VHH binders against TBC1 domain family member whacked (wkd). Designs and how they scored, part 4

Target 1, 363 residues: TBC1 domain family member whacked (wkd), of Drosophila melanogaster (Fruit fly) (q9vgl8)
Amino acid sequence: MATAPRSLDTISLCSTVSSCPDRNGFYGGFQRTDKPKEPLSKAQIIAREKKWLYMIDNWSIYMSKNYKKIRDRCRKGIPKSVRPKAWFYLSGAYLLKKKNPNVYNELLEKPGNPTTIEEIKKDKHRQFPFHEMFLDEQKVGQIELFNVLKAYSIYNPKVGFCQAQAPIAAFLLMHLPAEDAFWVFVSVCDVYLQDYFIPGLEVIQNDAGILEGLLKKTCPPVYRHLQKHKVEPLLYMTDWFLCAMTRTLPWETLLRVWDCFLAEGIRVIFKVALVIIGASLSRHKVRKTCTGLCETLAVLRSPEEHIVEEEFIINNMMRLNLRVEDFQIEHTRQKARRAKQKAQQEAESSGSGNGHRRNMPTL

## First folded at step 7 (VHH; from r2 with D62E)

Design s3
Fold by ESMFold2, look of step 16:
Structure s3 (fold): chain B 363 residues (1-363), chain A 121 residues (1-121)
Amino acid sequence: as target 1 above (363 residues)
Amino acid sequence: QVQLVESGGGMVQPGGSLRLSCAASGFTFSSYYMSWVRRAPGKGPEWVSTISDSGDWTSYAESVEGRFTISRDNAKNTLYLQMNSLKPEDTALYYCAKSDYEEWFGDFDYWGQGTQVTVSS
């Protein structure tokens, strides 16, 4: 894992620490907001809640016969009162829990790998330190965070623990009871972000190349600027993808992005990244002030506030309308590029002039 | 100073075709992505399609993909929407729109007055 990006840090450093939490439970930090949310009418909220509850009561039918309706309702935003239950169903965690009725409690009883336990203990306190649920070591939230991360490390030992998983687990615990949060976490880590957390982090390196190719397609001037100044994607996108935006976005935007993410998968993370990159660097005036690598990275790591606002992100990612085929094309190109790089590396390491090996079938 | 003037709407039967035009003035047309947005009776705005400044990249809403084609002529400062296989649900007031962003999307900061498309038997 290279580093934890500090997106939006400049705005959070100027924030006042308050004596009471905001509507989302934050006492400070960049995800706290004192701005009122511009609400739908009460009638609109109630109507959406009724549609969601009906859909959840008929989940198998919607999943098999009308998934487009589920997706479209996620894109509109899931009402706050229903969101935890909707996420539990969207992720498939309800099936995982039903299939594994005592597994979470059994995992909690196991001791775990001592090295992994030490890593979890060091990292858990840093998650959302200004949120009421995680303020101190004695809060139930800190205990549940440890439990979920430990249980997962035993459940999937080939991953163990990656520090990028801690903010995801903490985020889920803000919305769901511990066992339900665990199964959503398993689904996110093992299905949505498949192989992201295996040591070596190879998948995110491939996805960085895919992101670059999609940027070249959708916003060539920004792509050319990044190429000119040698701004490699891993320098800015690593935390965005590994933490599923949980440390990157304002809270209300994050909730809306996750509504879409659980319905549509990793493509949502790609689209949000493209919006941030494109909007941040698309104006000629901004590119003109970005005369090198450091200036360009600073813009990407601290995007303008309006770019990361809820409706800007959601509306602009919809206008991209990138399909599975667009991602597969780029995946194929990255596979070919990696194959060429491996062949070149092997040729450079084996530049022997002595051809001792003869042409003899050995089988 | 930004002026967007849509034209080419009308009444057609289901399955018919129309070609919408948008004359643009008051800005450097060739530097901006352009979009079509529509409003059906009693409904809010619905994004239809977007085209890059050069025209090399296009994107369509799922409801119109394969039936509508966005294009532009930068020499004439004109945006087009070719609408084929029209359906009654395509009935709407159609607007061309732009954002303040050069060479990228954004919110629809400027709109024309719109041109009416009515699809009925």
Scores: ipSAE 0.503, ipTM 0.825, lowest interface PAE 2.7, mean pLDDT 86
Fold by ESMFold2, fold request of step 13:
Structure s3 (fold): chain B 363 residues (1-363), chain A 121 residues (1-121)
Amino acid sequence: as target 1 above (363 residues)
Amino acid sequence: QVQLVESGGGMVQPGGSLRLSCAASGFTFSSYYMSWVRRAPGKGPEWVSTISDSGDWTSYAESVEGRFTISRDNAKNTLYLQMNSLKPEDTALYYCAKSDYEEWFGDFDYWGQGTQVTVSS
């Protein structure tokens, strides 16, 4: 019998790790795609690039007088060629860098906390391991990732280092030079995800409650299913929010979501989460197969591919009529709920002040 | 077979009002979110509004919020769109649409024939 051709061995290996990177630099993993991207026409791409470059050249005017146009253009998707520069401006990192021209390099010269340094060294190996920038320790990407995370831990010692920050920093380094990526990273961690990474992670817990309240409003049957099976939001949403979807979404969807996220803030992450939850569990047939916590959680952690496709996510998040006011109302409800819970816990721990007066006989 | 039949379109002057209807059949209407989508001349489809299966939740595109009201009558299998303070940019062919998803808005998998709305002086 004839020997198997050498090409069959190469084809079999492609089911795990490809011999060459995709158009985004991935050799493997769930964010790699072999699917061709349907192109906009070259004329459409050039027209959008010109509009973006003009807007960036007039950034202060657009930010102050025509923010709606910035938002709308982000929602359409930022052209690949302009996206890094657009993110640098959207995040406000351009101003941060301009006001702090030596700070990043000064931070790199500092030794950092030894425990934090060891945590960073371990986590940098796990970031996008199949991407050409991060294949091994000798790659510039891993070196720059270490530097950005170390610099941040010194820059904001209240936070230090949270493992969820590593994929965000790595993601930014795929688009921007190290110092620019650092300042976008600072903006994302300290403004967009404000207080998310403070030890104790209290803010993400409050935002889990907000997500639950918004789900109750927008998709009650799914909300009731999650309540019935004790599927608490932190069990599925923590990674989504702390990592800003960088470990959750296919690459092209992730880029589009970040185009919106940098323009509109954390509300985008909430909307994407609601789309994933709703689409994954909205069908009664699916809920029937989810007879408990584990089955339900598995569906949410591994959404069907069509649900996380670019067009599906962007189109359906736009159909949510969730305004700033809706988020503020729910934020206020969660703040009040937490205040009541703290007061109740403190009263019960201390014996609620005058615990004997209810039992005293009247004279 | 899913059938969606829109009606109620017509000519109206700016500032005027129209009420669109969509008669639905071939599926359990009360189990599905319903949407209005419009297509202006030379433009792609634009989502207008969505209403939940029970009618308790509604969502509107920014361009129509405050002027349009979506509603439904599950007993009559009918979807409505009340359009007030109409503007020339509201001129379009209006479709009612349904997804395959039960109790969620999803993609628009089924469309009616559309009803023309024209807003001009």
Scores: ipSAE 0.229, ipTM 0.687, lowest interface PAE 4.9, mean pLDDT 85
Fold by ESMFold2 at other seeds, look of step 16:
Structure s3 (fold): chain B 363 residues (1-363), chain A 121 residues (1-121)
Amino acid sequence: as target 1 above (363 residues)
Amino acid sequence: QVQLVESGGGMVQPGGSLRLSCAASGFTFSSYYMSWVRRAPGKGPEWVSTISDSGDWTSYAESVEGRFTISRDNAKNTLYLQMNSLKPEDTALYYCAKSDYEEWFGDFDYWGQGTQVTVSS
């Protein structure tokens, strides 16, 4: 199913910029905001900062004996001043860096695969183009983005470079020095999103099936609507999961989701996805207007502003008290389903054409 | 006109049990997810539990999971909360609530008057 090409380039589509950045560094784009943030009191901010700094100073004890406290404080939101250091510890990057003190610099000295290098150079120009760190090729942000992506492509040659990784790396560089960002990036790509970026994309296909099963469980009418119009999860969730929501959510919501994501793992991405899908399509009057695939996808790809606001996402995500066992059950079910489909496809190829193979479509 | 009327609160000792009820009227009860929300003295609302329109799916706040059981009787338009192993921390005004979202948990757009639960020695 083809979409019409855009007749305008990126510069034309985003021609309006402000003369100064917002509080997060954006001159334009959908993540820029001029809305004032309703502040906590100075005393509340200081108290939360002190709790976080103490917890970081005692990290191994908290991780082993009081993880619930870490998780609960992440759900509450990490104070802006502490967030970069908190993410560095939550991801385990602190230990990765300590155990590998020269590895990042060694990787930077290597030439890399020329084809991969060219792909990285093309893609780095498109990441957060209205953010002060990434405005042009001479900005340190684009230089560091190239370095992190190149180093990773050499570090994990099974993956090399996947374009979906660039937004993640750029996002981390907004918060962390380059080497620290690299190790958080390694942890995210290799642990949190394990095997997502291997060519063939089999793991994201499994996770698409898990999402579908969880949707059937938590919101059957929306599941039935998607089934009726043949809206497969990969059509809307691929960017959400591969980029860890970095291209999907408003900035403040994205930061809060990542506070939870680094503490609790991929389950957070699943829960955020379920909230977006459920809230966008749960109202019967909305489903009536979605008479086919394209109309339904349009709703999911451009969710209403209130649905992706910070309080809505975090509060509704917490009401999805899905246990790790719920995800494991669905994972097992999806593995069995694909094994059955593969066996059926091989039987049909053998029976239908004596050596000619007929591929089964996915919906 | 949506009406939600909670009942069944009272005073109990720690470790005790109570069963709350919520009588619903003015809407098609069986088409909506229903929730219990509580408010402890001097604090804001805290979500407790949600049940799907059919009752097939339930979700609980971590603080009550394993101790509380949400249920519904769609023929009687009634929502229930069975509360076991009660703790002093469960002391609160308990509300039943619903969203404007059909077949989804959403926001708490409609509330009852609440029923008081007090857990003390």
Scores: ipSAE 0.485, ipTM 0.819, lowest interface PAE 2.9, mean pLDDT 86

Design s3
Fold by ESMFold2 at other seeds, look of step 8:
Structure s3 (fold): chain B 363 residues (1-363), chain A 121 residues (1-121)
Amino acid sequence: as target 1 above (363 residues)
Amino acid sequence: QVQLVESGGGMVQPGGSLRLSCAASGFTFSSYYMSWVRRAPGKGPEWVSTISDSGDWTSYAESVEGRFTISRDNAKNTLYLQMNSLKPEDTALYYCAKSDYEEWFGDFDYWGQGTQVTVSS
């Protein structure tokens, strides 16, 4: 009952490698594209660039008095030329760096936890293997990736290093100088994905429940299908959320989703997930062919190309106009469920002091 | 063949109200999410609102939230849009739309002819 859609081995067997990189630096893999970048005119792009630069020059005013305009411009897509600077400001990294002018370099000089360092060394080679920055261990990208992950593990030792962080750090290094990427990475890990990487995975489990509740609300037939075949959300959503879609989406879609994500937070990841789940399983004809868990997971792990295209994802996540309150309601429901589970587990643990206890059946 | 026929448009003063209707035929109306989309002069299409197949879930663009109400009558195969507190910027050709997806909204694959709403300055 193993599934391996989008596995590195599967992709490598079917992927071609070009002698020159695409416009985003990829020599191969599913995130490479040779398609022309359209449809905005050059005049429209220049006008948007000027608006973004003006907004960045007046950032505190826009953040305090006109955040809706920032958000709306993110939803339209940030022009490629200004996107790195926009991400730096959206994440709040500009303030973190300003308040900590030598901290990144100081962290790099520290030895770090030897076990954590070894884990980072093993994992960094697997990130974006067809991208020019990461092709081999001698590339600057590999060195910078190690440095950012090491610095973070020292900066926040409660988390240390989690494998899911590597693709996020690598993704940021494709857009930003190392120190700037580090501070955006700190913000993403500690604010946007708060507590996601703490051992035990309690937060991602809670968010899996929230996703399920939102699916029940917005697309009940798909929800019922997943329930019928015992397809638990952690089976398909874990990589999507922990890696913030960096390993899931085509490149242009990923950039647009991150434009929104840095403005609006984790809600964007939830909405993208709901679009993928809903569109992939909404047709009755498709659900008829998904007779069990394996077939259903295969569909979710290998969504049709049109479903993950830029326009489809962005337009449909906007139509899921879920409010902050909708997420708060589900969050509260999941906290209550976890509290009940903890109380039951503690009662069972307390009963373990009785040498006459009966083993409870599982399953 | 899918047919969507909008009606109920007209001219109103700012602050006025209109109720749009869309008569649907050629498909199982009760199995599909339905949407309203509008096209203002000189602009591209703008999503307005979506309603689930049962009517239990609705979603609205921020520009119309609190002023517009989408509803449906599956027995009559009819979609409605109640528009209150109308503004000049609501002036547009309003379309009833559906997707190829059963029980999902997706892209708008089928459109009606539209009904004109004009809010006088």
Scores: ipSAE 0.578, ipTM 0.858, lowest interface PAE 2.3, mean pLDDT 86

## First folded at step 12 (VHH; from s3, 14 letters changed)

Design w6
Fold by ESMFold2 at other seeds, fold request of step 13:
Structure w6 (fold): chain B 363 residues (1-363), chain A 121 residues (1-121)
Amino acid sequence: as target 1 above (363 residues)
Amino acid sequence: QVQLQESGGGLVQPGGSLRLSCAASGFTFSSYYMSWVRQAPGEGREWVSSISDSGDWTSYADSVEGRFTIARDNVKNTLYLLMDSLKSDDTAVYYCAKSDYEEWFGDFDYWGQGTQVTVSS
């Protein structure tokens, strides 16, 4: 097929398969590239590697007294040779592992919830099916993916297993040994994407509202187009946020986004989403062809390749330059909206008919 | 044909102020986000500031926030950069830039000739 939907249940099947993997290990799929990468000079790469190794050797000092330097170096991109170790430190996983030296292995010895185990077994086969690590059940990557997901489901039974977690765990295993990947995964699921995977999906619904408010602020014509055609944010943003872009972006862009994400948190996912939405629909020619919900949603779910290229995403994200305060304002607005909606729902469920229940202050 | 003409650069003392202007023609100015970008000698481009088509939203690089103010006049088709508290590392050629994208940043597809700002005592 020429295109495939990008969702929690969907893996791209519309690419040809090569007999040889690309430089990132892909035999096919949209994340494979045969294009040469134009690296920095060897001298620049070595200089950046040296700076990163020094920061890692002095991590506590940098985190406490010069975090801006860490953030700025993440924004420039982490050298490939250092990236796995840098992610391990950025996420705080090195402290988690140090404080819990036997916990991963202990979790692996536990049987787990049988229903959850079967769900994991069904879903792990769909993760990066054209990548050399995950081609079939006998690959070590498939075994490690099962182990990490099982261990997490026991570690945090409030969540158990959510399908969106599988691509995140698989992505981390491409970079880190299994136990290290597990602790980064714990940090991502429990801190960076806190409460995203709790059944009911209440947190992502709130974040969908925040994204919509930020779009209204940063690109009103696109916001109005989406409102006109009743394109609700959850229809396009759910897989972007729950999977932390791991199934959405070309590989090199994904790595750069994660360099920023592990340093700055969920705000990076918001900014990348705004770039995709704004750039995809800001062109009048595109909006004229998007005469309804289906056409508009198709554009957002299959963004033009140029829009998701490394330099485009990073540069547009930096120029967007939303601040913590911008997110706080929208967070407060969504809290107030949800509180008003709950009060209305409780009043409508009343059998009294005596007007609305006013047990809380008005907003 | 898109034309962007910067002016207002010059030599100023540290702590001084300067106002840059960019006259725009050949496109519907009020439909585009505009940006200021600078380039110090021997260095790459550095984004400075951006402003939405209406002017309702503005954004600044960390290095200039609180010191620089971007503004636009959609009647005169002119972009401004008001620079206060200038420092020696603000020395650069300043460019007015736009993209092909309407109502979004995009790439910097069009540049002016630039105006030199030199901060030296």
Scores: ipSAE 0.438, ipTM 0.796, lowest interface PAE 3.1, mean pLDDT 86
Fold by ESMFold2, fold request of step 13:
Structure w6 (fold): chain B 363 residues (1-363), chain A 121 residues (1-121)
Amino acid sequence: as target 1 above (363 residues)
Amino acid sequence: QVQLQESGGGLVQPGGSLRLSCAASGFTFSSYYMSWVRQAPGEGREWVSSISDSGDWTSYADSVEGRFTIARDNVKNTLYLLMDSLKSDDTAVYYCAKSDYEEWFGDFDYWGQGTQVTVSS
């Protein structure tokens, strides 16, 4: 049997360009945009690129002696051309990779936990399914996503794999080579979102309480509305926090939020959440139409487009002006609340187990 | 009709101080967050500071924190901005602003005519 080789037809390949992805690689989905972007002037972009490259060349000095400048430049937005390198440095992944030159490849050679591997295989195809890197199982992006998630599950077996990690790893692979993405992913999961993915998910429950306390302080009418209709924070904020907004925000907003997140940490996620909650329910007109749990959740889970636009989110996040001290106050308040609840549970358990005279409230 | 009227601007030297006032009418002043916004020549508008309805919560842009103080008098329906340690970068028209929201948010729907602050030697 003599088989002919397949002919090459570059003209046919060129003719299929008429339905191309958007500027970010999306063929569809809510993160695709056909709206033109109004860029900074060419001179402004070049100036910002030069400043970022200079900071990266002098990173330890800036981190130790002028962190405020790094933060302020992140808040302005990192130019697209330098963003992957900036994220690599902001996260500390450059040090992790330098100190561990063979570790990623060694982890890839290990088989991993069979149950975890099956969970990864089932979930990886759902990450950004309309993005050019992840369209089907045979794309290199799907292979790299599997590798990063598998390597992490072996690297930190205390966590293993949490479904919420897949969109984070996929998001990083859109910007960075696989090994670099792995080390940023390690930093995000183990430092920025420390203990979020440990089975039981106890830390996210604590952070839900912190978010509620901050909402009470910054948006009292919205807080009271949520309390009235028994809208618990975990019903709307869990995906936002566990996935670091990667499944929540339009693409350009997500990039800007991550520019801030890698510089300032989890406080950025809290601030973005407060902007979404506050802006979505702050108008009395809107609260009046939200007469119950379902209507209120629908508003929070599908915020109006203008609320999640880039400048709205960034500007209002800055206007919150919440300081580290404000977060520590709420953290302390939540610790006191848990301690009081534990003491009350112990007193009621001891009272039921150790007979004591029980008093009725006055009639 | 919502009416906001700023006053108290002027020419000062670097390091100087000014107090801006905003007379408010046509709405229940004590029920709303109020803000100051400024606009330098040829620039977009920049949020400066906000204050809650009771005055117990305040926030400031990084560029003015520690130097400016926002305050309100709910009896006189007046908003204030106390500006200390003024710099040339503070030169702008300053506006008193209010939104349709009862709480803080960045889209301000009502503005005064503004008062000019000029910081030069």
Scores: ipSAE 0.027, ipTM 0.554, lowest interface PAE 6.6, mean pLDDT 83
Fold by ESMFold2, fold request of step 13:
Structure w6 (fold): chain B 363 residues (1-363), chain A 121 residues (1-121)
Amino acid sequence: as target 1 above (363 residues)
Amino acid sequence: QVQLQESGGGLVQPGGSLRLSCAASGFTFSSYYMSWVRQAPGEGREWVSSISDSGDWTSYADSVEGRFTIARDNVKNTLYLLMDSLKSDDTAVYYCAKSDYEEWFGDFDYWGQGTQVTVSS
């Protein structure tokens, strides 16, 4: 039984440890599975692999002329053998690496900020502690995790290092060689999760408001329950968004969500969140037992196993059919609310009532 | 007991149109989200469209967006799928579906018998 769907650091007290790893490299923890996956036939797998390899060999044409095909194939799931290369292309990391020869190695030669280095060293040991790549401080995985996080902190000093980045970098290193993982990491942190990790974390606060507005639209009874019990979105969604679900989902679900995330962007994280929130609290029986804040948070942080299953998450994400327009409407509403709040705060703090700036600082 | 009965399938030429119906009984139809799913030969089931209990919210798979229209009549307890601009990839058995959840957030737990749609030249 898991206490929360977060990373293995949260589940590190799980006493179930095997002497051999599962098919994904886990010796224990909530992301380990003893159950075989119900796969497509070998013929179906080979056919999908061939389609993916052809699409990757013609990537520019597909991106410019038939992006819908790329997206649809991501939604069906990327075959394991092709997934690392597909992620490298989907993220645009192949272009970043090509345009920046030797930059990763140059960053590795730099000493970095001593305070940031100590933060990274403290946090890297907690990433996927039951996974074969990260079990020991002397494993290549731990060394490469440090290197990627240090290189990024030098590459983007505006961010430096945020603890939420460590599970993302570790996750990518499970699939890609270090330099390739670095460029996918740069793309994820700077494009997909743009400004999420800037100190102050202002962007995640805006996205919490967007999530709440989308929940009101897609599942009003659950929205009303959360409002009634003062369950603010940041209490449950912060780790989901900042870590891009890497601490939250069972492994096979996480892989499928990332197949979609790298194709479609942050709105996939919103959709997964809406499915978890809605399905966990949609039944009246469950809401009846959630008489307050703590009970409601416990349900959201430990969703029933079937809710986070691969097909449940993917199928319900597709049913939401939230378009870019729907997200833009909520973004506009949150921008207006922030501007109003800042104007009120300036008026209150000044006490004069005349001459507040009117040009509100916004992102 | 939940009962779902599809009808309206048949053979249609490419570019043609068809209307599917699903008669529902054994539950309060007007309180539940309803869906259409389809299954092509040798494939798994594919979600096609969903509609809210009141009918004011609809959602479509990308493969059918702009061509198919889901509708419901809560007086007659009937779900509809209007299919336009049909093409060979639309050939499948079409099912009316309902989840065990009180809202749309489940996998489909209740299915009709299905109705065959064949698009041939």
Scores: ipSAE 0.013, ipTM 0.483, lowest interface PAE 7.4, mean pLDDT 84

